# VHH binders against Type II restriction enzyme MwoI (mwoIR): the designs that were tried, part 37

Target 1, 363 residues: Type II restriction enzyme MwoI (mwoIR), of Methanothermobacter wolfeii (Methanobacterium wolfei) (o59646)
Amino acid sequence: MKNPKFTENQKEIEKEEFEFLQKLNFIIKESLELFNTNLKNSMKFINYITLPIIMASIESKSFNPFSEIIEKHIAFILNSKMNSLGYKFLPLGYSSDLTYENDNSIIHIDIKTANLENPSDFKDTVPLGINQSSYPGVLDCKIRGKNIKADCKKIKVYPNIPTTYNNKLTITNALLFIYPDYKEIIDEIREDYIAIRELISINLKDILTPIEGSLEEFLNYKPSNEKKRLEPILDNIVRGYFIHDKLRHEFSENVEKDLEEFEKKIIGIAKKLKEREIKPVAILSISIPNGELAPHYDDEIVSGKSWGSSFRYHYKKSGNSVFKGLDNKASRAVFLHINKEYLPVLKKYFDPITVYELTEKRL
Below, E stands for the ipSAE of ESMFold2; O stands for the ipSAE of OpenDDE; V2 stands for 0.75 times the mean of E and O plus 0.25 times the DockQ between their complexes.

## First folded at step 19 (VHH; framework vhh_7mjh_2)

Design z04 (from y01 with Y56R E103Y; at its last look DockQ between E and O 0.55; V2 from the best seeds 0.00; counts 0 for: pae E 2.1 > 2)
Fold by ESMFold2, look of step 19:
Structure z04 (fold): chain B 363 residues (1-363), chain A 120 residues (1-120)
Amino acid sequence: as target 1 above (363 residues)
Amino acid sequence: EVQLVESGGGLVQPGGSLRLSCAASGFTFSSYYMHWVRQAPGKGLEWIGRIDTSGRTSYAPSLKSLVTISRDNSKNTLYLQMNSLRAEDTATYYCVRRSEPDYWTYFKHWGQGTTVTVSS
């Protein structure tokens, strides 16, 4: 109760943050059908992107093969719609890719995706990079498994984004897309992909003859801070063979047969990815407090696991996060979309669930 | 000098089983992934599978239910167990190692091979 009261300036900041949140929520909610149509259009080309998805997934324990597609379609919608609200695209470098300005504000929007099977990425929290907030985070000076601590009250995690640019208020938002797990589909072909890389590796002599030196010297070459030449060459040959229809008939007949069987498996995976629902489980719109609102959100914005390199905003810590300086009890985090099939599991993670709804005016 | 010596090949009837061995010397066996590769006469090399330093395996999918790779680091020996053998399994079988412990390097070291013939 001895906490500082909100200053009048801080209340005005929260009013502007709330008003922008409402504008953003309207744009995204109004655009959900366009977003869904754009996703369907991308699926027309799933057969062409399935191999790149498989190749990108080989090292991941958790993967949404549509994360980049989702992010790009939302970015397109925002870049197309923000000017109707009086905002101009303003790329600044070392800031969110989705940065906009009007006369009074500079807006940073970050698109986040989270796997439903990894709740630490979405349950009451959103991860933030140092380019995605203006609010200094509390630095956690504890070391896991040890009773070592320091008094870090004088030091914060300081972001790159200032609370204002000249006299324009910084407003930061996140759009969090929670998606289902696609791991089991990708895992069906993981061993096949490993085997194809090995098959090509053992048969490289059929297609690669060094002019000088040995094949070993050529393939083991490692540029500074990079992989040995063999691995990128294998990935290049995979792309050449399966995407570009090159190198066909350069391998022995039995090797070609195995490559063709893998091609059939790619097609099967493409079918399964297309049949799996690609719609988000939920879309959450989050207003991240401006740094001038310190200290009112100090217990909600804390260092990430990499001390000083990232934050987490705990928008539901100790209950519901609201615009603490506004009397209307408005939530800083609202759902723009919920897939009803997943509502029971979402209720395990979120209570209450605040949903934004479009309304029509009556004449 | 790195040496890999396969043994255990021979004539076997369809449906039979066979275990191949590979004796390794001249290097720290436990530090390397080890591979089995085969080649039927007149055909390209076929990768059978690998076993990492902790004993985890990966196999060509078409052979996964038919073969098992194991290693005994105390004996510097790699094994290939083959079951339900078919005529198409007739090949020379090679024990193979990459040039360095770093995984994606050239397949430098090969055994002389051991021949398996599956025939009625």
Scores: ipSAE 0.548, ipTM 0.886, lowest interface PAE 2.1, mean pLDDT 84
Fold by OpenDDE, look of step 20:
Structure z04 (fold): chain B 363 residues (1-363), chain A 120 residues (1-120)
Amino acid sequence: as target 1 above (363 residues)
Amino acid sequence: EVQLVESGGGLVQPGGSLRLSCAASGFTFSSYYMHWVRQAPGKGLEWIGRIDTSGRTSYAPSLKSLVTISRDNSKNTLYLQMNSLRAEDTATYYCVRRSEPDYWTYFKHWGQGTTVTVSS
């Protein structure tokens, strides 16, 4: 279908999107050093973050165990910067990682993390929750290239945010932070952590406050799609012990010794993390089209991982997604930072790579 | 009914070795992680270690060098080999299974225990 001509309003929308992208990119670029998470500057927090990282890594999952911590760190940095620039933070809690407003727009920022060793994260697309974007949720009935329903061509997905809030334009930007794998560091302590969990787990009957009913039923309870209650309780006990220095129960001498040794190991791991530093390999900024632009960008929107809850913006489908209504044909997706050492690896996933400096460059 | 029966406990001299056994019945033994736990008199429970369905073991750090857990699925039997026993190893030893094959479930099934006394 011949892409319809841009209306004047649509051009204005893109102009605003582009202007914000530039501004955001500038902010991020100015903050690159801060994103280079140097634990040297965060040493006082190292114990608070190291254990959660370890805990997150207990399962043999392909996800980046640092993702949650990194996202929070990024959010903190961006929030500080945005606030300093006069943006009003909206703690909505149901939409984007960060939401801001000014006189003319409501801005949604979705923060994503990826691991270089997880190629599934790099398919020239960025995943977004449907609630992150004003783009209409009409998706193909395909997920990951597979038809979910034979007779289904398209599916309507709800909810999505409006294209405008009264007179304010909805702007959505995705930020993808790509990190190396730190698995080797975590693997050093994984078995110890498993043991610690077991050591504590066997004593839960004595640790937990008496409850009404069966302790077994209580601990084995599984709310909907969540983990069984035992797991988060155990995790909280572990955190309480190591992060908050709160002992809930007197353990045997051997158990206490094991806990102490584990604490020392955590400290050791923290030091190793500090030495390696946690730095992004690359930062990709992507301006997601406003829903009013749907007629122009439908081919770039693909089904997400979860049918009915997410979609993916394909920023490479048209040879790099550009602001189609703008004369300059600037890219909607640009790398703000690349560690050159990783350029060969990045090129395996991204080709070509569009870098935003003062001007866009193709690599 | 799930049954776990420990055996092999007794009096042993310091520096001695002992092998405990746990006979399992009433469930598909090979499908479950199995655990050894001990409790010394007047003390709390101490997790010793586990063996998974593939035969991989995990131990408490303080006991890793002193114990070996193994299993014979053909006999539905769990073993705990203990070496270089010390007075502090005096305890009742239990074979334990979680309520479900899922790793994060309640420790529901306990044997009656077998008592090990380490004394000169």
Scores: ipSAE 0.643, ipTM 0.891, lowest interface PAE 0.6, mean pLDDT 84
ESMFold2 (binder alone), look of step 19: mean pLDDT 81; pTM 0.812
OpenDDE, look of step 19: ipSAE 0.440; ipTM 0.801
ESMFold2, look of step 20: ipSAE 0.544; ipTM 0.886
ESMFold2 (binder alone), look of step 20: mean pLDDT 81; pTM 0.814

Design z05 (from y01 with D52S; at its last look DockQ between E and O 0.03; V2 from the best seeds 0.00; counts 0 for: pae O 14.2 > 2, placed apart)
Fold by OpenDDE, look of step 19:
Parts: C-alpha cells; sequence; structure tokens
Structure z05 (fold): chain B 363 residues (1-363), chain A 120 residues (1-120)
C-alpha cells in the first residue's frame, strides 16, 4: 500500500523533529570531551553500587553495572547544556529521562545505554516505555501461545506523553550511548558474590533467631525449596553486613576473614574497571515520530516485550539496511559520535551508518 | 570429649533474679557460638538466646527484656542472667553448642541442664 502522502502539518512536524536532531548533534559534539573524560570521576562510586546492583539483579539477567552511573552522568551533562541553550527543565521525565521546554516545543529525551555485545538493544529497534513516546503503538491482541484465529482487532497502545502540550509540539528522542562490554569483570564479581551467599548459608543458624514456635520446631523445619526459602534471607544478611554494617560481629573469625576478602574483591573489581578506558563507542540519536504523524509509522511503532506497557520503534526498515528517514530526506537514526576504532564492529550491526559531521553523511 | 555443665538453678520467688552458669570443656570455647534453651514441664524446648564468638547477643523477642547472655572465654564459662522471674519461667535450662563453628548443623552438644523453679 502506497504510504499516505504527508500533510503540510505533518511535514512541519518532521521539520521540527529534524531541527532538534541537529541541535542534539551540536550539543553532543560540544560535550564529547565531557562524556569521555568526566565519566572516570564518577567511577569512584562504582565500588559502592556494584554489590547492591548485583544483589538487586535477577540471576538470569545480565546487568551493566555502569548503566546507572553512566546514565546519570549523561543526564547531568545534557541538562547543563540544555539549560545553557535556553531550554527550561520540566519535571515530567521518569528515571533517566529528561524533559525540557522552549518557546515552541516540549522536548523528551530518553537516555539509554547499551553494550556493544548486546545488539538486540540497538541494532534495528529501540525499546520505548509508555512515557517515552507520543506515538500510539500497535498492540496485537493475540494471546501469546494460543493460535486464537479470532479477528483480533489491532488496538493501539497509548503512551503517557501527548502529541502536544497546549500549543507546543512534543519532540521525543532516544539518545543511545553504546559502550564496550565489561561482562568478564562482572561475571567475576558475580561468582564471588554467589560464593559469599553460600558461605553465609552454612552459617545461617548462628545469625537467625527463632521468633515463633519452639526450638524443636525451628530445628526440624525443612522447606520444600530451600534455595527459594533462603534466598531473600541470605540477601538480607549480605546487605546487613556490607551495606548497613550491622552484622560485623555475628560471624566466626574465619567467616569474617572470607567476608573481608570479598570486600577486597569488590575494591579490586572497581580498580579493574577504573583502569579501563571507559568511553562511548558510539552515540546514536533516534528521533521518535510524533503521534500526529500516524499512520506513516504504524508499521515501525509496535508492541514491545510487555503487553500494553511498552513498545518498540523499528527505525530500520524491514528487509533492507536503510534507516527510515524524516520525509525521506534525513535519517531519524543518526550517529552523533563514532569511535573510529570501532567502526568495523559497528558496521556489523549498522550498514550503512548515517552520521552527522556538520551535515548528515552516510559512511 | 565435649562437656557442658550447667549450674545455678534453684528455687526463687517471683520477681527474683538468678544467674546461671555453664562450664565448658573439651573444645575451644572461644571459637563457638553458644546458646541457652529451656524446657518447661510438659512443654517443648524454647530458645532463649545466643552469644557469638565476638560477644554479640541475640534473644527471643519474648525474653529480651528479662535475660542477658554473656561469656568469659578465659574461664570457658557461659552465663545467663535472668531478672524479674515469673512462674512461667519455671523450667530446666540448658546450654547448647553447635557441632561445628562454620557449618550448617543441628545443635549437637547439650548439658545436663539446671532446674529453675519460680514459686511463692
Amino acid sequence: as target 1 above (363 residues)
Amino acid sequence: EVQLVESGGGLVQPGGSLRLSCAASGFTFSSYYMHWVRQAPGKGLEWIGRISTSGYTSYAPSLKSLVTISRDNSKNTLYLQMNSLRAEDTATYYCVRRSEPDEWTYFKHWGQGTTVTVSS
């Protein structure tokens, strides 16, 4: 079906989106050194957050211990620059999202981080929360796993962001920072953490006190799933010991030594991380279509992993290596920075690569 | 051989105080957490509290205000101070050691117990 022709109003919307994309390019270029050099200053806190992040993470999920620090670092820099350019901060953003107001528009910037080795996060699509777009996404009413042949009417997922705030156009962008992979270091600390949990487990009787029942009942208790039963208790004890310093004298000398060694390990991990050059491999800006541009992007804005609560923008056209552009002239997905050393690797995921070097170019 | 010998029990009036002792021998006393438990006539065992190797104590919530556990490693002795005794505190009191300091095991070593009777 021939893509419907853009109305004049829709063209104007895309024009504004493009203009903001150019502004972001400018901001990133001017702030590139800050992104590269100031991050190491934030790394001094990695030893304080690494263990808590591990404890909060589900065992099956790979987490980036840098994500929180990096995202906040980026937010800080970006906020400073936006303010300097006359954008007024609005407290409408969630998490690492930033929202600003100028004379003509309300700007929503979603800051995202990804590892180079996890292309699912950035290669063809970008995940969006309901607070990160003004475009209603398509939700398939098909129940996962059931071939329900029923004429499931496509419904739209309506985000929290309106297409306009009063008379100001909503501009939404994902700003993606791609970093090198540090998984090997994280895996190391994870294994050590697991060992500590096991160590605490064998000493649990010294820590726990019966609060109900008789001693006999306490001693005879056998949970059906010991791992599940003990998991929250163990994690709690770990937090008590390493974060709250409440259990420092509740273990035998030998256990204390092991725990101390683990603390040293945490410090060691932090050191390893600090010794690495932590710079973004690439910075990618993705202009998310405003909802008023429907239905031009209906095939690109679709439901995400969570039904009705998230969606994804497919900024790369299906079946080819071309990024969908603004009015077929400019790309909605543009690299604002590329470390040239990683260009060969990036080309595995992005081909061609559209970049801004004063002007939009294809590499 | 691990030996635990409780002493200090007897007859006491309601509102009275009593200090129990447990003499330990046959093992490195300072390397183990020690526990106090009691058993009232016709009732099951009740955990009173424990003291760590470093002297950190934990108590049953119902007894926390009434009991204090301490230890003297130089004397290989465990103590239980009880105040404001009530009739319901009538029981045989035992000192208990775990089988191993750094392993998940059941309580293995018990003393013979000392009997406390609270009566007017």
Scores: ipSAE 0.000, ipTM 0.215, lowest interface PAE 14.2, mean pLDDT 77
Fold by ESMFold2, look of step 19:
Structure z05 (fold): chain B 363 residues (1-363), chain A 120 residues (1-120)
Amino acid sequence: as target 1 above (363 residues)
Amino acid sequence: EVQLVESGGGLVQPGGSLRLSCAASGFTFSSYYMHWVRQAPGKGLEWIGRISTSGYTSYAPSLKSLVTISRDNSKNTLYLQMNSLRAEDTATYYCVRRSEPDEWTYFKHWGQGTTVTVSS
């Protein structure tokens, strides 16, 4: 009674999870050349999209400006290949990044990027949102750094994804892309961007004339969102000026000179991003246990930083997370790609490193 | 009523240094970002920099090595230290505050300005 056994249904679930993991690993491994080619081709246009990427990265506090591009590339690969395996794309609005179905199962794939310099996002663990798992996580009802706690043994972190849906098994996977740090490049231009917004704001009366009411009343108006109108107007003017060549010569000559210096800075940042060249450090494929497998993974799927709205899956806790109900004890987490330049760094975080290979034994 | 009064302007030789002050009254000085702005005759306004409520500064990139902004919240005073002055630094210098604390709002409150002339 101390160690509940796997039921036959639970073993069947794990067989289906393992079989899908193998299909996913095969697709991604075979497609690595195409992924790298598409990513490289996107860099042809970096000069033209650098400002939008910088603006979005600063607003989101992200230091990987390519995370959305990575998701688009993987979606392209998966959509083109999953149909050959009998899966249909399901464009669900508030679920995993990618959702597919066939006659037996509904597949959720979440694409994650992690910075090599932030190991808490990839080392031995992967963060999960409530829409990225079907497994109820063990809830830690303590407050970090405080002497306050509750007994929460009767409550779990309950995910949004059910264990089955329309009589189909839900299968959840994560693809984890580990990339080099881009923080230094983004930090280099952050202060310049602040300065340009200030420069435009102090000279805004030169290009925006009120008809009724004052410019103050207009710019300080706060619609139902949380920002005063001035801020989106500044960002709009930045896009108009630098991307669309609008408003040129509408400012005084000295102001135009400062805007031109920022334009040179944008070009310099684009060059640095291009020279850094996106190459994944590693690609890791992870099968996340279905919730019907509870309690067998309770030690590995626990509440995350927000206690009731996130999880962590510790895929390497206690020596490795495996398909515990299968005789082969295959790993639920598998490397699909390793950049050999970073192997010494990766060995500090992973030991051993097991890589999926496309092999077939012939007689 | 919000009042901002700049002082410390005057005639300075090229390569010289000058410290401007801005005396603030009529509001809780320590609650607001404070800005320095300048305008040369016939030119558009130039943003020099700002200082946060906690003392963190941001500067126009072209001026970063030439200026330092500081504040003394106990004296309700904002400072601008300028070094290595050039003829092109000749301008009227303004102490400026936005309408609201910690918001991107209209630059509502301006001092009368203090004139700096850099002449060989």
Scores: ipSAE 0.589, ipTM 0.899, lowest interface PAE 1.7, mean pLDDT 83
ESMFold2 (binder alone), look of step 19: mean pLDDT 84; pTM 0.843

Design z06 (from y01 with Y106M; at its last look DockQ between E and O 0.69; V2 from the best seeds 0.00; counts 0 for: pae E 3.1 > 2, framework grips)
Fold by OpenDDE, look of step 19:
Structure z06 (fold): chain B 363 residues (1-363), chain A 120 residues (1-120)
Amino acid sequence: as target 1 above (363 residues)
Amino acid sequence: EVQLVESGGGLVQPGGSLRLSCAASGFTFSSYYMHWVRQAPGKGLEWIGRIDTSGYTSYAPSLKSLVTISRDNSKNTLYLQMNSLRAEDTATYYCVRRSEPDEWTMFKHWGQGTTVTVSS
């Protein structure tokens, strides 16, 4: 079906979106060194956060141990730069999202981090929350395993962000930072952490303060809001021991020896992390279409994993472009930075790669 | 009734090897993580290691190179292989199960233990 021609108003909207993309390019280029050097400075605290990172990564999920630090660091830099450019910060963002106001527009920036080894986060689609777009996406009525032929074309996911705030246009952009995977370093210590939990677990009777009633009943109790009782207790004890320097004399000599050994390993892991160069492999900017551009992106913006609670922008080949462009002249998804050393790897996921220097170029 | 019966203990010379067994009954053995714990005379309990329902093992750091835990679900039996035994390894060894299939519950079920003595 011949994509309906853009109205003049829609063209103007895309123009504004493109202009902001250019501004983001400028900001990223000017701040590239800040991202690199300041992140290194932040890593001086890695000794304090290594254990919490290990604790948080117990579940097999593709966890970037630096995601939180990186996200906050990026937010800090962006805030500074946006302010310098005359954008006023607005408290309209959810979670780590940033919102700004200028004379003509309200800007929402969604900061995202991904690991190079997890292409599902960036290769073909970008996940969008309800608060990260003004575009009503098509609700996918396909139930996994059941061919329900429901005409779901009329059902859309409606986000929390309006297409306009009063007379100001909403501009939404995802800013994706792709980092190397550091999971292997954390995986090295995960097994040891499990062991530490067990060591503490077997000695709980000796280390816990006497409680009224049965200790066994207490430890086996499952609160209505928690699946497990013992696990969080053990984690708490671990924090007490390693982070707060408490409970050092509450364990048997053998257990203490093992705990000391684990501590040395933690320090070793922290050192390994510090020795790695922590720089983004690439920075990708994705201009999310404003809702007023519907229905031009109905095939690209569809519901995500959660029924009506999220959606995804799918990168589809349009003509000679891998990404659907702005007014067919520029791409909505462009790399603002690429580490050239990783270009061969990135080309496995992106081909061609659209980069923005002074002008948009295809690699 | 849950029963755990350890066997295989005895006198062994330093540098020797020993394999302990634990026969389990009264519960679905394959559904539970199983643990080995030891207690030396006059000392506290020491966790040795565990094996989960998928066969993955975890060991105390100080013992990791010296012990191997395995299980045979068809025989409802847990094993502890110990190598390069030292005098310090002299202890009563216990097969232990947690109260529930959940990994993070109390150690509730203990065998009677089997004694290992490492001496020249």
Scores: ipSAE 0.551, ipTM 0.840, lowest interface PAE 0.7, mean pLDDT 83
Fold by ESMFold2, look of step 19:
Structure z06 (fold): chain B 363 residues (1-363), chain A 120 residues (1-120)
Amino acid sequence: as target 1 above (363 residues)
Amino acid sequence: EVQLVESGGGLVQPGGSLRLSCAASGFTFSSYYMHWVRQAPGKGLEWIGRIDTSGYTSYAPSLKSLVTISRDNSKNTLYLQMNSLRAEDTATYYCVRRSEPDEWTMFKHWGQGTTVTVSS
């Protein structure tokens, strides 16, 4: 009893999961040209959003400036295509990105982006949220090479998504879009941005002359539960000057010259962002095992570092990402698109690479 | 009482070099970012650069290859090394500190300034 066989119900679950994976793969593959066209058209407006991207990247440490925009575009495309194939959108509010139903199943799809330079986000594994799986996660006591408790044991962490909804099978999928790293482009202007903020801060008296009290006291006042006033004032002046064309000629001529030079650098960064590869280097489609398939995926679906706030599906842990109960051992993780220029680096991370066409093939 | 005292200014010929010092007292020097700022006659203030508590520096891009900021926390002293000096580097140079550590607050504490004159 150490290797239980798949029940007939479990085999039927895997057949349904595989059939949906094939439908999803077809939808995404067919839609790649539209996705790329919409992304390309958005880039004609890059000049207007480059400064907000720089400001946000410094504050949030984000190095993929387009991730949220990409997710919105993919969701729009999926909603249209899924509806045309008889899947009804369900806004259930489970924090899944997309939920659909048909006669037999409830479908959860999560859209994820990953940076090619951060392989822990995509190599042989995919992170899952508590709302993105129906399979209980097993706590991995070997995480970080040490015991996390004195009497380490197998602890199941239960997700929020049930294995069925009123006789309809739960099917969960992830779409993973791998992009080039934009960190070097953003870092190129980071010191220039810091210098401009410092320049503005030292010359605030050109813009702000208090009628009463001292400028120092006003700018350093900290309202209850807020940061000092200077940071938001500086950010406001930056937006006003560079986005809204306000406050021009209020500074001394030499200061204005430096602000104008920074504006030219913003335009240069926008050009580099526009010229960078805007297509994904790879798109990976992943079928996440339903919880009724326990215990067959217990070695692959584990609780992450945060003790039940996340899961990981190690789809390549045994060196093979298959539907374990299907006779043909079809892949649960399939590439929908590979930019061939990046194939050598992708083969460094993935072996084998299974690419969707009419039938699966390996590259 | 916070005190910042610059020294090392003077007359220098084009192409020369000069090292400015700033003696700090009245606060825990090692806990604060320190800045150099200059003002040429008739012009607005120009930020030269800063050095953080770990010794990492950030500079105005136009000056990055010409200046080096360093600090000696055991002597409570901030330094500005300037090389390849040009006539446009003629200015009063100030050592400055913000009101609070590690916050974007007003530049509250200024030295008296030291004047550098670059002339033939």
Scores: ipSAE 0.424, ipTM 0.847, lowest interface PAE 3.1, mean pLDDT 81
ESMFold2 (binder alone), look of step 19: mean pLDDT 83; pTM 0.833

